# Designs tried in a protein design chat: VH-VL binders against a9jty4. Part 2

Target 1, 144 residues: a9jty4
Amino acid sequence: MAKKRDSPKLIKIKDAIKLINQEVSLIGIVLEQREPKQCRNNDWICTLRIIDDTYPSPGLTVNVYSRTLEQLPQIKNHDDMILFTRIKMQTFDSGKRVNAACSRWVSSFALFEGEDLILHADEDTSAVFVWDGTDAPPASILAK
Key: E = the ipSAE of ESMFold2; O = the ipSAE of OpenDDE; V2 = 0.75 times the mean of E and O plus 0.25 times the DockQ between their complexes.

## First folded at step 5 (VH-VL; framework fv_teclistamab)

Design C16
Fold by ESMFold2-Fast, scan of step 5:
Structure C16 (fold): chain C 144 residues (1-144), chain A 125 residues (1-125), chain B 108 residues (1-108)
Amino acid sequence: as target 1 above (144 residues)
Amino acid sequence: QLQLQESGPGLVKPSETLSLTCTVSGGSISSSSYYWGWIRQPPGKGLEWIGEIYYSGSTYYNPSLKSRVTISVDTSKNQFSLKLSSVTAADTAVYYCARESYDFWSGYEYYFDYWGQGTLVTVSS
Amino acid sequence: SYVLTQPPSVSVAPGQTARITCGGNNIGSKYVHWYQQPPGQAPVVVVYDDSDRPSGIPERFSGSNSGNTATLTISRVEAGDEAVYYCQVWDSSSDHYVFGGGTKLTVL
């Protein structure tokens, strides 16, 4: 149902890690995904580590929050790409380490599976489902 | 350095209220980063979580103990306390107080990062 | 009432690897923490968030959690590792912590 027709400005991870407490949009390759878990506030969380050509392993940790397990990223291959829109850069461990939060209230993400782009956002962030221009959307979004 | 110390009577009669206090030193209870909890262990048995409190007074209690448990916080004394009413011999245990922390980079998972030494409370007539 | 199942005891020789399991329905969807309790002492967290280690805990302690089983692995076991080990989860459906029954690790 999301119909946001926006082109987010993307920055590199090397630049994003300097923008603490700010919202950034970026694209990366998923290096690792932790098993989704349910938090004490009843949200589901999925933790990813992403890399790009400016920021290698161990990569940037991104915590993705969702009301339901179904709305979390489904990463299938080690070189899958993910686009994050308006994720918040933050510090932990007394400012020594950096991660990012992908909030369902503000943020969105899109998975690249081959040439297909699948944009995920809840109703608080308008989004649109796109793919490689074929008439058949990817299987991962057909149940929505 | 952070230290937690349990204190209170080591002997309580059946049907009375068990009362314990945890004194926190080397850190402040008035922090949005932590919950403060109670865990018990009957002699020779496993750990059982009793409940926890936030500095604002918000609490969570083990459902099996909820009707008998009250946890309170006194930020001016840097202490939090446990009251367990209507005790029986089954409440004989070592009682631990502990600080509960979370690692935000991996989520809002809470775990007990510092424990008191524990205090034995025996319920006997 | 969520239940965690641990074997009551595990025995290993010094230098070997000990594996302590924690069984629970869909435990892989929960955060698992592991506590070490040496005889007569208070518990100490050795692994939190399934696989993370607190400062001061040796790298030979590791954890995993998937499906219905979480595992604490202790490699190159030392006599000083003798303790009871407890797994723990937060059950968000009833807002309470659940501990496993504990596993006594004996180093012979």
Scores: ipSAE 0.012, ipTM 0.624, lowest interface PAE 8.8, mean pLDDT 82

Design C18
Fold by ESMFold2-Fast, scan of step 5:
Structure C18 (fold): chain C 144 residues (1-144), chain A 124 residues (1-124), chain B 108 residues (1-108)
Amino acid sequence: as target 1 above (144 residues)
Amino acid sequence: QLQLQESGPGLVKPSETLSLTCTVSGGSISSSSYYWGWIRQPPGKGLEWIGEIYYSGSTYYNPSLKSRVTISVDTSKNQFSLKLSSVTAADTAVYYCAREGYDFWSGYEYFDYWGQGTLVTVSS
Amino acid sequence: SYVLTQPPSVSVAPGQTARITCGGNNIGSKSVHWYQQPPGQAPVVVVYDDSDRPSGIPERFSGSNSGNTATLTISRVEAGDEAVYYCQVWDSSSDHWVFGGGTKLTVL
């Protein structure tokens, strides 16, 4: 639809994997989503693998944290697009592997629903935003 | 180079308090990334988690042991300790201290380093 | 209290695939970790967060977790894999770590 609020500065996954311990914003196509799990602090976590035109399968693993199941990404199709804002790049396995964490306090995400993005704001903002997708780089992340 | 080492009496009398200390070397207990825990194993039986502590003093205890267990931390000595009161023969076990990953950003929540374990026998 | 059920023992010949199960109510909603305890030694994590491996753990070790059953799979079993294997989850309803009873893997 014809609404936009913000145009975050986005980087490609190929560049993001080099920015360990840094916060990045990026768009990807959801390759798969693992079943949500409950953490020790009662937060819920789900794990996604995402790809873009610079970083194909098996993709980048992103762990998304939320207080409730309903606030986790609701991926209906494995080819849906997701925008992540301010996720933290990190290493594990003695620096051998890379993943990203989407924190409920500083990070947010938005799912593409056709040409629209509905942005899930962090808990501190208590807001939702709509982005019409026309200024987004769907063509630049078109992985066919 | 991270090493955890249990120490304390290997023999405790019934009804008394079992007291153990874990000394951490090659890493700091004053880290926001980790909890420090105690796990025990009676001879020939499985693992049982006792509890864990954050460097701030925040604790979690196994509900089955909560009334008898106290874990404390001494960041100046890079140590944490277990006290288990009113012991019986059922408390005879190898006691392990371990580091648990708990970094909100990393999402790791498992025991990645363990001490060698120390056998504590409860007998008169 | 939450209970994890493991078979007490599994026997395989060298080169075979061992499968060790961990049963728990809705365990698929929890992150499962697997520890290997060789005789007389402290446990070592071999699989964490259902299916990830720490550095130094061979690719032969893999894990899965869905519904009411998590599984540790060890392919091309070697004599050195003989150990007791424990699964572990955090039970958020009572804020405690729960271990399974352990499965003794015997390599014949």
Scores: ipSAE 0.033, ipTM 0.657, lowest interface PAE 6.2, mean pLDDT 82

Design C19
Fold by ESMFold2-Fast, scan of step 5:
Structure C19 (fold): chain C 144 residues (1-144), chain A 124 residues (1-124), chain B 108 residues (1-108)
Amino acid sequence: as target 1 above (144 residues)
Amino acid sequence: QLQLQESGPGLVKPSETLSLTCTVSGGSISSSSYYWGWIRQPPGKGLEWIGEIYYSGSTYYNPSLKSRVTISVDTSKNQFSLKLSSVTAADTAVYYCAREGYDFWSGYEYFDYWGQGTLVTVSS
Amino acid sequence: SYVLTQPPSVSVAPGQTARITCGGNNIGSKSVHWYQQPPGQAPVVVVYDDSDRPSGIPERFSGSNSGNTATLTISRVEAGDEAVYYCQVWDSSYDHYVFGGGTKLTVL
């Protein structure tokens, strides 16, 4: 659709978990995806757990909201990479635990198949070619 | 520690309005992270959700009770209240107030803290 | 209105595994929460969002949810687990919570 977007600053998950009630953008590898569920306001929710080089398993839980099943992340393979833009960091369980919400109003996501990007990261710095709007390719964040 | 405490008359006459208040201490009711709800349990029976309220005043009510239920919030007193009109013997129950934890827009909400419950008997 | 069906009672010996089911039409598309209500006490959430546990709930408590049945599993059952257990879902069609009828767990 060639639509211009704000290019938010990417941060690591280790830093994101400190920014409660704030919007963050980050990249992670998908460890787990739960089946979509219906929630309030006739929306659908999909729950993912993601990791990066600063925050390993069990990772950060991200709840992704959408009006339809088709607009939710379509995670097909282990180690797929996902970029989240402007997700909101939250606490739950009486402030004891942290997760993030990817809302359909202000947030977005982009999927990259993990095997392709890991292979490119090992062989070719041109991984930046598939990274929209940044000098640092996703491969540099998940490198080795 | 967060505590919720129900208060109000334990005896209500048929056809009158049941009125209960939940006082919240150790936490703020004006938080965007929570809904505040009412659940009841007739003696020897199961749980029945009545409804819930957000600090803005937005409500959800059980459709079977909606014509008789009003839930309100008073953020200055850190309280929320239940009014159930036109009561009958079938409304005799232990009434619980509860906080619905987990941030509301995460889509996975559940009741994480409950009051001790208060028995309301509907009798002449 | 949406209906959740639970068996009225389940009996198990100490140290064994108890399984409590919650039946509902296409319940696998809903998030299921489980509450434990000890005799004379207010309910406590033990499993939420099908399979997650709140802080302080032992790992012996777990859940699953697929198709038309959600299940609460309690491994290495202890006498202190005797309680009535309720499942709960949000019915998005009418925007309300629905509870199951409750299952009384008896530890022999």
Scores: ipSAE 0.177, ipTM 0.698, lowest interface PAE 4.6, mean pLDDT 83

Design C3
Fold by ESMFold2-Fast, scan of step 5:
Order: sequence, then C-alpha cells, then structure tokens
Structure C3 (fold): chain C 144 residues (1-144), chain A 124 residues (1-124), chain B 108 residues (1-108)
Amino acid sequence: as target 1 above (144 residues)
Amino acid sequence: QLQLQESGPGLVKPSETLSLTCTVSGGSISSSSYYWGWIRQPPGKGLEWIGEIYYSGSTYYNPSLKSRVTISVDTSKNQFSLKLSSVTAADTAVYYCAREGYDFWSGYEYFDYWGQGTLVTVSS
Amino acid sequence: SYVLTQPPSVSVAPGQTARITCGGNNIGSKYVHWYQQPPGQAPVVVVYDDSDRPSGIPERFSGSNSGNTATLTISRVEAGDEAVYYCQVWDSSSDHYVFGGGTKLTVL
C-alpha cells in the first residue's frame, strides 16, 4: 500500500534523547503508564515510560495529550509496544532532564499487542489502537 | 540567579485596596515558559492561591477572590503586581509571589521559585 | 469548590518512613504537587506531577496518586524534614489551583 510506504524514519531512544527540540519517531516497549490526568482547557494527558534495546529502565518519559480519555493509549499487556510519530524531545528541570511530548496537534501513536507483533511483524495493521491526530491544525496535514 | 522580591505597604486599612509588586531579577518575565502568580498565607493557616498572569496579560484568578483581584504585568520593568480591593481583617496574610512553569510540553505546571513573602496586615 | 483533605499532623521517629495523604474526589485524574514549608520560610516543591522530583530533592521523597488519595512518602526521615507539607492540584472545572490544609511533620 502506497500510504504505508511513506512511514516516518524510526530512530532508537538512545539517539532520540540527544535531539532536543526536534521531532522524532520511535518505537518502544511500555514499562509504565500513569493514570490519565485532566489539565487546562479540559485536555487529557497520560504519562508513559518506554524502553528499547538501547535505553533500559527507567526509560524515556513520554507525555501523551488528547481531547478525550478514549483517545489516550490503552496499555493492556506487559509486552505491548508503542510507535510514536513526530513526538517532540525536550528538556526540563533547568535543562538537566529529558522527556518527550506526543501532541494531539502534530503527533500520533500506534499500540501493538505482543501477540499481534509476533504474527504480523511486517504489517502496520498489527496496531491494536491508533490515535489518528484528527484535531491537528490544517497546516500539519502533510505531516500526519 | 532567579530572584523574586515582593514590595508594597505592610499595613492597609479596612475597605481600601491592597497593592503589591513583584520584581523579577535574573530572568525575563517575557518568557513563554512561565506564568507568574500570587499565593497568600494567613498567620497560622494554610496556603491559598490568588491567581497568576502570563506575559501576554492572560490571567487566572481564584473564584473566591475573582471579584476583588486584579493581576497585571509590566514587561518593561520586569514586574507583575497584585491589587486586592475592599480588604478586611480576613485578608491579613503573608503574600508570596512565585513563578509557575508553564510549558505544555515540559511537564512544568508547579511553582518552582518563590519570593520571601511580605506580611500585609489589615488594621484600622 | 474542589477540596483537598490532609491530616493536620504526622509524627515519626528518625530513620522511619512518613506517609502524608491528600484526599480528593477523583484526585487520581489530577496532577498532584507537594510543597515543603519549613518554619518561617517560603514553600519549596519536593514532588511534582504525582511522583517526579525536582533536581536537588533526595530520592527518599516520593509520591503516588490513585483513585481518591495521593500520598507523599518520605523514607529514612531526618530532623531537617520537619515542616508543613502541602498538596496542590489544578481544578480544571474552574481553572484554579487548590491547596490542601497542610500536614505538620514532626520528627521525634
């Protein structure tokens, strides 16, 4: 399929943590998910820690923003994988710490169950849940 | 290096307007990363958030105080100010100015730097 | 208005673990921040976003938040930890910060 061939380039977490203020795409195993939170303007946020073969525990913290609870990642299994596209790497704590933000405006994610990943490793349709970024501003359509 | 310093009268008469200024040094108030707020503490009691302001002039106020509170910002002086009208003895408190990290992306939404506080007594 | 409930005081022996609770309806859906206020001083944030620590705050300070209760945990308590501790949340229904009443930690 033509659209699947336009997938963003994935990098490893070890490399992503050096790309401050840049948008990256990466895949990781979800180590921890915090309870969803309501923030300003009734937006919802949940925080994940993810790991990969280059970046172990405690992992990279990713804050995922959404309009509704249902659009946030729903992590079910210990071996679930998540693909993030165009998340922003950033510093906090006076530049001493690094995290990432998955924006409802420009970012997206896809969640893969361990079993589905094993059976359909080469198929994008193995995704259990995909947040489609429908609330992204019009200027970002080409980036979705 | 960031320092916040409250200033203003330590005594205000009932029914008058309490007016305080916070001077920011070692950092710019014209930063998109921060809101600038006021918190008070009556003697022997807990903390109460009054409100906060963004350098653009956008404000949030505590609903219990909203009808009496005005917070303003003067980016040219690197200052922000609090006016609380129609004061009573219940407004006697230590008043703190503080910086709140506001970066939708960084997880900062707490007060990371506070002034030393200034006691304002409402008395005739 | 949204209300946060803290016990007025908690006492622990040096080296023990102190647990300070902050109760609120569905507080697990809100980010909780914790401030330490030593006597006569301005507050200092010790835990933010439920369980994160600012640089310079020891690992013995930790936090959790689920359901109707958030908890600040201070392990291996030291005399220097004596202070009033306040929890804080943003109430999105009225767009304002709410503080708990404060908990005085006494190290005996």
Scores: ipSAE 0.092, ipTM 0.692, lowest interface PAE 5.6, mean pLDDT 83

Design C7 (at its last look DockQ between E and O 0.64; V2 from the best seeds 0.00; counts 0 for: pae E 5.8 > 2)
Fold by OpenDDE, look of step 6:
Structure C7 (fold): chain C 144 residues (1-144), chain A 125 residues (1-125), chain B 108 residues (1-108)
Amino acid sequence: as target 1 above (144 residues)
Amino acid sequence: QLQLQESGPGLVKPSETLSLTCTVSGGSISSSSYYWGWIRQPPGKGLEWIGEIYYSGSTYYNPSLKSRVTISVDTSKNQFSLKLSSVTAADTAVYYCARETYYDFWSGDYYFDYWGQGTLVTVSS
Amino acid sequence: SYVLTQPPSVSVAPGQTARITCGGNNIGSKSVHWYQQPPGQAPVVVVYDDSDRPSGIPERFSGSNSGNTATLTISRVEAGDEAVYYCQVWDSSSDHYVFGGGTKLTVL
């Protein structure tokens, strides 16, 4: 029986870091991006540090895995936002530190340029609303 | 606390086989999380990776030493061993056993987080 | 074979900052680990995965990696920091670990 894909509820980073070994969905501003690395298993990894208003320091480190370099997040600006879906919260350094893994099999991400306000949408549609600060109504987007 | 200890003869004759054993204490070698490696250091020189073994017996060797190296594991004794055949003076070194741990379970990448104190093996007639 | 290049020695006065470089072709695409080896002792990891520190390692130790150069930075250097430092990577083309030649840090 295909486990009903629980519609990912977006949570804040401060809450995500408490959910070790769980899959979460969240949005953050990209603060830092490391140079992509090729892993021992020949996959590629991109390490991002993301923040939100609940966790501005030190931010959450997210490791994004892909088969190819081209499939990794392409961060263009320092204020870009990224939506993660079903990333796994985990610990490292003997359990003392927290990071997250965006796997190529389970997780997904979407990039947004600029500091747009991301509004939480209805649990049923998994839609995210992006607002650019103008008088225009927020645009609905789906997580990829 | 995890501890690794090398043991074996400190003197080996040329053309003979160098044999060392690493005894692991304070933790099990039968873990899916770790590789177990051998690294050597000639006197006054740098570090050279020799090879590694998984608890299942899967091995990786330095290509330059592959033809002469055999690493084995004994899970019942919580030990793994190194054999280096046809030794010469160039094989004189401090030999370290070490544990390899991953820093991220998805990447499959490892670094050496625990080391033995090392044992000097001298190749001399 | 993949080669890592380190300066043979670096000297620094106490309280100053030491920088040890590790050069390699496109090393920025690899995970670099750093080990400290005091005289007569086994190596100890001080930085792993370019910039992460194991628990128990002082914040004075930091790392960076981009392009063709990885760097270990030791701020507020102390006499106890005198050691040989090695960088290390995994070479996927030959499936083996590669160490740099080591850098002797001397505290003046």
Scores: ipSAE 0.375, ipTM 0.795, lowest interface PAE 1.4, mean pLDDT 90
Fold by ESMFold2, look of step 6:
Structure C7 (fold): chain C 144 residues (1-144), chain A 125 residues (1-125), chain B 108 residues (1-108)
Amino acid sequence: as target 1 above (144 residues)
Amino acid sequence: QLQLQESGPGLVKPSETLSLTCTVSGGSISSSSYYWGWIRQPPGKGLEWIGEIYYSGSTYYNPSLKSRVTISVDTSKNQFSLKLSSVTAADTAVYYCARETYYDFWSGDYYFDYWGQGTLVTVSS
Amino acid sequence: SYVLTQPPSVSVAPGQTARITCGGNNIGSKSVHWYQQPPGQAPVVVVYDDSDRPSGIPERFSGSNSGNTATLTISRVEAGDEAVYYCQVWDSSSDHYVFGGGTKLTVL
């Protein structure tokens, strides 16, 4: 049988929040970005809140980690979109809250500007697309 | 109903070792989610962090106290302890034990969410 | 040896807004935690990670952190808010916590 690459399919945020301790891939509109912080271990963190059509409120919190400040997503405008690949769904506060972690070792992200969207997925795609900015790409686009 | 209770002598002679134990009840000290810390406050003054311990034994200490401080944990008794050697009158303070919880596991960032009521230790000649 | 600087005291009338500052070199790149210590009591965290509130802390407590100043803001101050307030950061250069000197909030 043909060997499949480790290419995660895109899922909707409403389904992702049920997949605790699993890696998921998803795309969302960046609703909020907190200023980057330097962590206790000297890595950098940027906290995003993202939404999609299935989960417009309160949104999903995604913590993005990097070695340097410059490697964090550089959100430029409202309505920027972000594709996350292999982010880990997790709980905290004694299991009462759900967020996601975009680790610098396994995960990746691709940022799309709202008016001039260019689709460039990191590990799971061999294609670059010019996106017209109407909506998030269908999940099947990134399987190619 | 998590509770932290400091115990130990309230009076210590100069040059001796101050020894305190924090007993944790209503929760387990053996958790990957928490550090366990000691903070002191001299009368009328501010807070000074002494150090902290992870349940597996890993520690951090205030550099100004490091040569005199030992923090240890006994998971079977659900306790952690502080020893401060060679004390002087400057070590007179209210000593607090506290739990430190993470809010960001990946960065190792924490804050103190539960504190003991504190115990006054007086060092007098 | 990171240094946090707080004013020794702040006074406000009931119902007004209190602002308590915590100064530090490039503190905006650090996560700042705020603790309330009522007279004769142990400290209680009121804000963590600059602006987040633990469960049970009313929304009138808020925080901000940018540049060289972090600020704890208490709107609609009540008499029960009288306490000493401490800011705290981790100093990663020498791996230890640093507290500010504390600010006594007096409600007149």
Scores: ipSAE 0.064, ipTM 0.673, lowest interface PAE 5.8, mean pLDDT 83
Fold by ESMFold2-Fast, scan of step 5:
Structure C7 (fold): chain C 144 residues (1-144), chain A 125 residues (1-125), chain B 108 residues (1-108)
Amino acid sequence: as target 1 above (144 residues)
Amino acid sequence: QLQLQESGPGLVKPSETLSLTCTVSGGSISSSSYYWGWIRQPPGKGLEWIGEIYYSGSTYYNPSLKSRVTISVDTSKNQFSLKLSSVTAADTAVYYCARETYYDFWSGDYYFDYWGQGTLVTVSS
Amino acid sequence: SYVLTQPPSVSVAPGQTARITCGGNNIGSKSVHWYQQPPGQAPVVVVYDDSDRPSGIPERFSGSNSGNTATLTISRVEAGDEAVYYCQVWDSSSDHYVFGGGTKLTVL
């Protein structure tokens, strides 16, 4: 048993959709990725739909921001898992719809490829970590 | 229910200033969630964006019209207005006011979700 | 300045699928919005951000956007869908909205 350390509290998508205007951390399976786009502010945006065991298709839409195409999530397979840290839940369409924003300033993401976790935070170099999927990832992977 | 209503003269003489007001009811202009815009449509032709305003007074204008356009906001009356100077026959159009809502606040990406009914402005002597 | 190209007209029979294209250089890197304008009425948004629908718009309306072409697809077309359809993007290089020329959908 490893000593418990402070780490972002991971919640399920079912609970995250209730936490409007709050920051949440969660793990999901990537169902769909849209082609990257350049926004009004000239950042690049990648839009993903993710699911977990509490929230099936069509899933939660997450918008991921970066200054460059290369720093956006590089999803190889539709079943890849992604960890989001401190993404902000928000409403749009006159409060009728919910999505989340993964901001390059306060949020981060990490991709799972099999047992490997690829971390991307802000503009830091991506790093590969091995995670076994049976416990929460080590605090060193989730901390920003 | 949100409603937008254009008002102003339907006839403007060449070289004068076209002036229109959009009155918003059922919703507040003093909201950080929305921009408020003007779009026009010459008879039988397509849509052309004129510009937009935030409740703080910040504006964006179509570059082709920028030298002639002023958009202003009056939050106390829940209205915003368009002035287009030095008009010619080419400015004859139906003028729409519209609300823009964001689908993605962080990127600043917006779309028009509510439109006024439009008002025809004819430029002639 | 950035230009969006739409065919002037498209005709389909009721119950068929209509496809309306919007051409623009590298339009796949931009967010495309689609507006429906019935005769004599103000426009109504039917698709935003390439493929999302506002509340109240039937699921028969869908969109896609890739490369140099965005497409509005209307399945199981009804007589009430007859209108002019406009695509729209924001051009960040000049900070303005650009509309396509419009496509008149005729339901035969």
Scores: ipSAE 0.397, ipTM 0.781, lowest interface PAE 3.0, mean pLDDT 85
ESMFold2 (binder alone), look of step 6: mean pLDDT 92; pTM 0.938

Design C8
Fold by ESMFold2-Fast, scan of step 5:
Structure C8 (fold): chain C 144 residues (1-144), chain A 125 residues (1-125), chain B 108 residues (1-108)
Amino acid sequence: as target 1 above (144 residues)
Amino acid sequence: QLQLQESGPGLVKPSETLSLTCTVSGGSISSSSYYWGWIRQPPGKGLEWIGEIYYSGSTYYNPSLKSRVTISVDTSKNQFSLKLSSVTAADTAVYYCAREGYYDFWSGEYYFDYWGQGTLVTVSS
Amino acid sequence: SYVLTQPPSVSVAPGQTARITCGGNNIGSKSVHWYQQPPGQAPVVVVYDDSDRPSGIPERFSGSNSGNTATLTISRVEAGDEAVYYCQVWDSSSDHYVFGGGTKLTVL
């Protein structure tokens, strides 16, 4: 039978924070977004804090990198959902704190807008997950 | 507890090479989270960034100084060093070494979070 | 080359609010860091990424950055706040840090 969708293996934020230097895929609710800035490698960066049912406020900080402003997440509403694929868990503050990097070379993100996910993939990202909202999303996405 | 300490001659003759070393203690230079930089300040004037280095040896230099500047790293000694060639009286300054990193929940942009105490280098005959 | 412009000096009475500006073309698209340099001492970061404070820096210090001007605001100024304040950005077009010329805060 033809497959219309492939799903990445999604984990919860509580589990992701234990996987330092590893790539994870996860979904969260956007709690806060900082205005985009230019960073040292000529990329644009925006910073999000995300939460899920296992990891509340202040949430996990995710730094999203892109060549252009238009390719950064365009968060339209408070509590919008975002899916991250293959973001890298990192430490900062002398190893005391954890954040994640959404790289334009490896990672991707998708915003949940209505019943459709809008995919924004980097140039080397395999399109291994497409979800059109018409069927129930994977169980790991359904945070209450 | 991180400390940075500048060392090197306090007097350099015009046309010679200024050479300084920064010794890092209480933390490792071999960290993917940080760059290590040099900033200078002529007496009574403002701060001027000279350049910086990653532990792999990758460097960034101030365009106005890049023809005269070399920054190097020695991870086995936990040190990084500055060489500035063909010095003149205009190179008289307090030279600071500093760590550059981020620990922000918001942007991930780099800034200088720890500074050495500074060392005065006078260029005169 | 990218240039940051600061007023050379600002004077304020104790307990009042000081505002130190940092002007630059489209500086609102850059992350601005602010350093305090007390007389005879190394600089200390007081505000980073436009508006965030390192642990140990009093809430009296705040920052903003929009359009062509970034501002460091120091409320309830104390004598111990006397210092030269520098703004700093990374200029991605030339891959280097640019500092402003510094603003000397005098508490009268």
Scores: ipSAE 0.011, ipTM 0.600, lowest interface PAE 9.2, mean pLDDT 81

Design C9
Fold by ESMFold2-Fast, scan of step 5:
Structure C9 (fold): chain C 144 residues (1-144), chain A 126 residues (1-126), chain B 108 residues (1-108)
Amino acid sequence: as target 1 above (144 residues)
Amino acid sequence: QLQLQESGPGLVKPSETLSLTCTVSGGSISSSSYYWGWIRQPPGKGLEWIGEIYYSGSTYYNPSLKSRVTISVDTSKNQFSLKLSSVTAADTAVYYCARESYYDFWSGYEYYFDYWGQGTLVTVSS
Amino acid sequence: SYVLTQPPSVSVAPGQTARITCGGNNIGSKSVHWYQQPPGQAPVVVVYDDSDRPSGIPERFSGSNSGNTATLTISRVEAGDEAVYYCQVWDSSSDHYVFGGGTKLTVL
């Protein structure tokens, strides 16, 4: 039987970088987005660098995979916030460097525009976000 | 620590098959992290990718060479090999074997050649 | 077939910045790797995935990739940087690697 889908526990980037080969959920501020690229299986990939209060510049690199360009994160403004759900921590460069993969099959993201951060404090206003649909966003970030 | 070494005849006659072997030491070919490839360089010219192989036997070949190329792997000997049939003077080149490593561990998204053999010159002449 | 275009040569004085371009249709949607080949030696990767450096490659080497042009930038050029530089991409439409023609960097 399939396990009930629970809201993932959010952790900080400082803790996530130690959880190699594990799935984590976290929130970061987008510092940089690279142009989308097409990989060998014809999926599209978008690369982001994100930071939080525990992990500053140059930040954590996250590779986001999608079947189409339209389903990749659409970063509009400096300091936009992004939630990642069930991204996989990984190493490269002979284990010396760390990044994360946001898979179209098991991971999700929600992008919040910087100007909407104050609106999250009020229950009467809605956050604007783009969702890839594999897991629901944590209630804790949508409530307030 | 990791070493790749090309071996095989340095002289091949026109119309015959060019055969080279790459011996891998200090690392295992039977790894899901790597493809193993062949690149060539005619004297004074640029690099041309020939093809590559995964330890399972899955291959990719340069379309311009596909009808003449076979790459195989022997995991028990920790080797992979190139056969190029019906050679002509245009196939005279330094042949490199190389390891291809992906920088994105989980997705297998993209690969680059992170370790190269020293290269071996193969001359095609009568 | 996909084609990468590089200038055949670039000359620079020691201590200056060299810029080597790699042109390709919509190359910004592809990951570009750069290889340095000193005379008589096997190639060495100096930049991968547009702008990342392997361990051991000096910070003087950097890369960018946008639109139809990728660029390898070598700052504070040294005599030891003389080599032919090749760009490389994977073309997913034909499932093969494409190399540029190479750019010979001459340090005056």
Scores: ipSAE 0.013, ipTM 0.640, lowest interface PAE 7.5, mean pLDDT 82

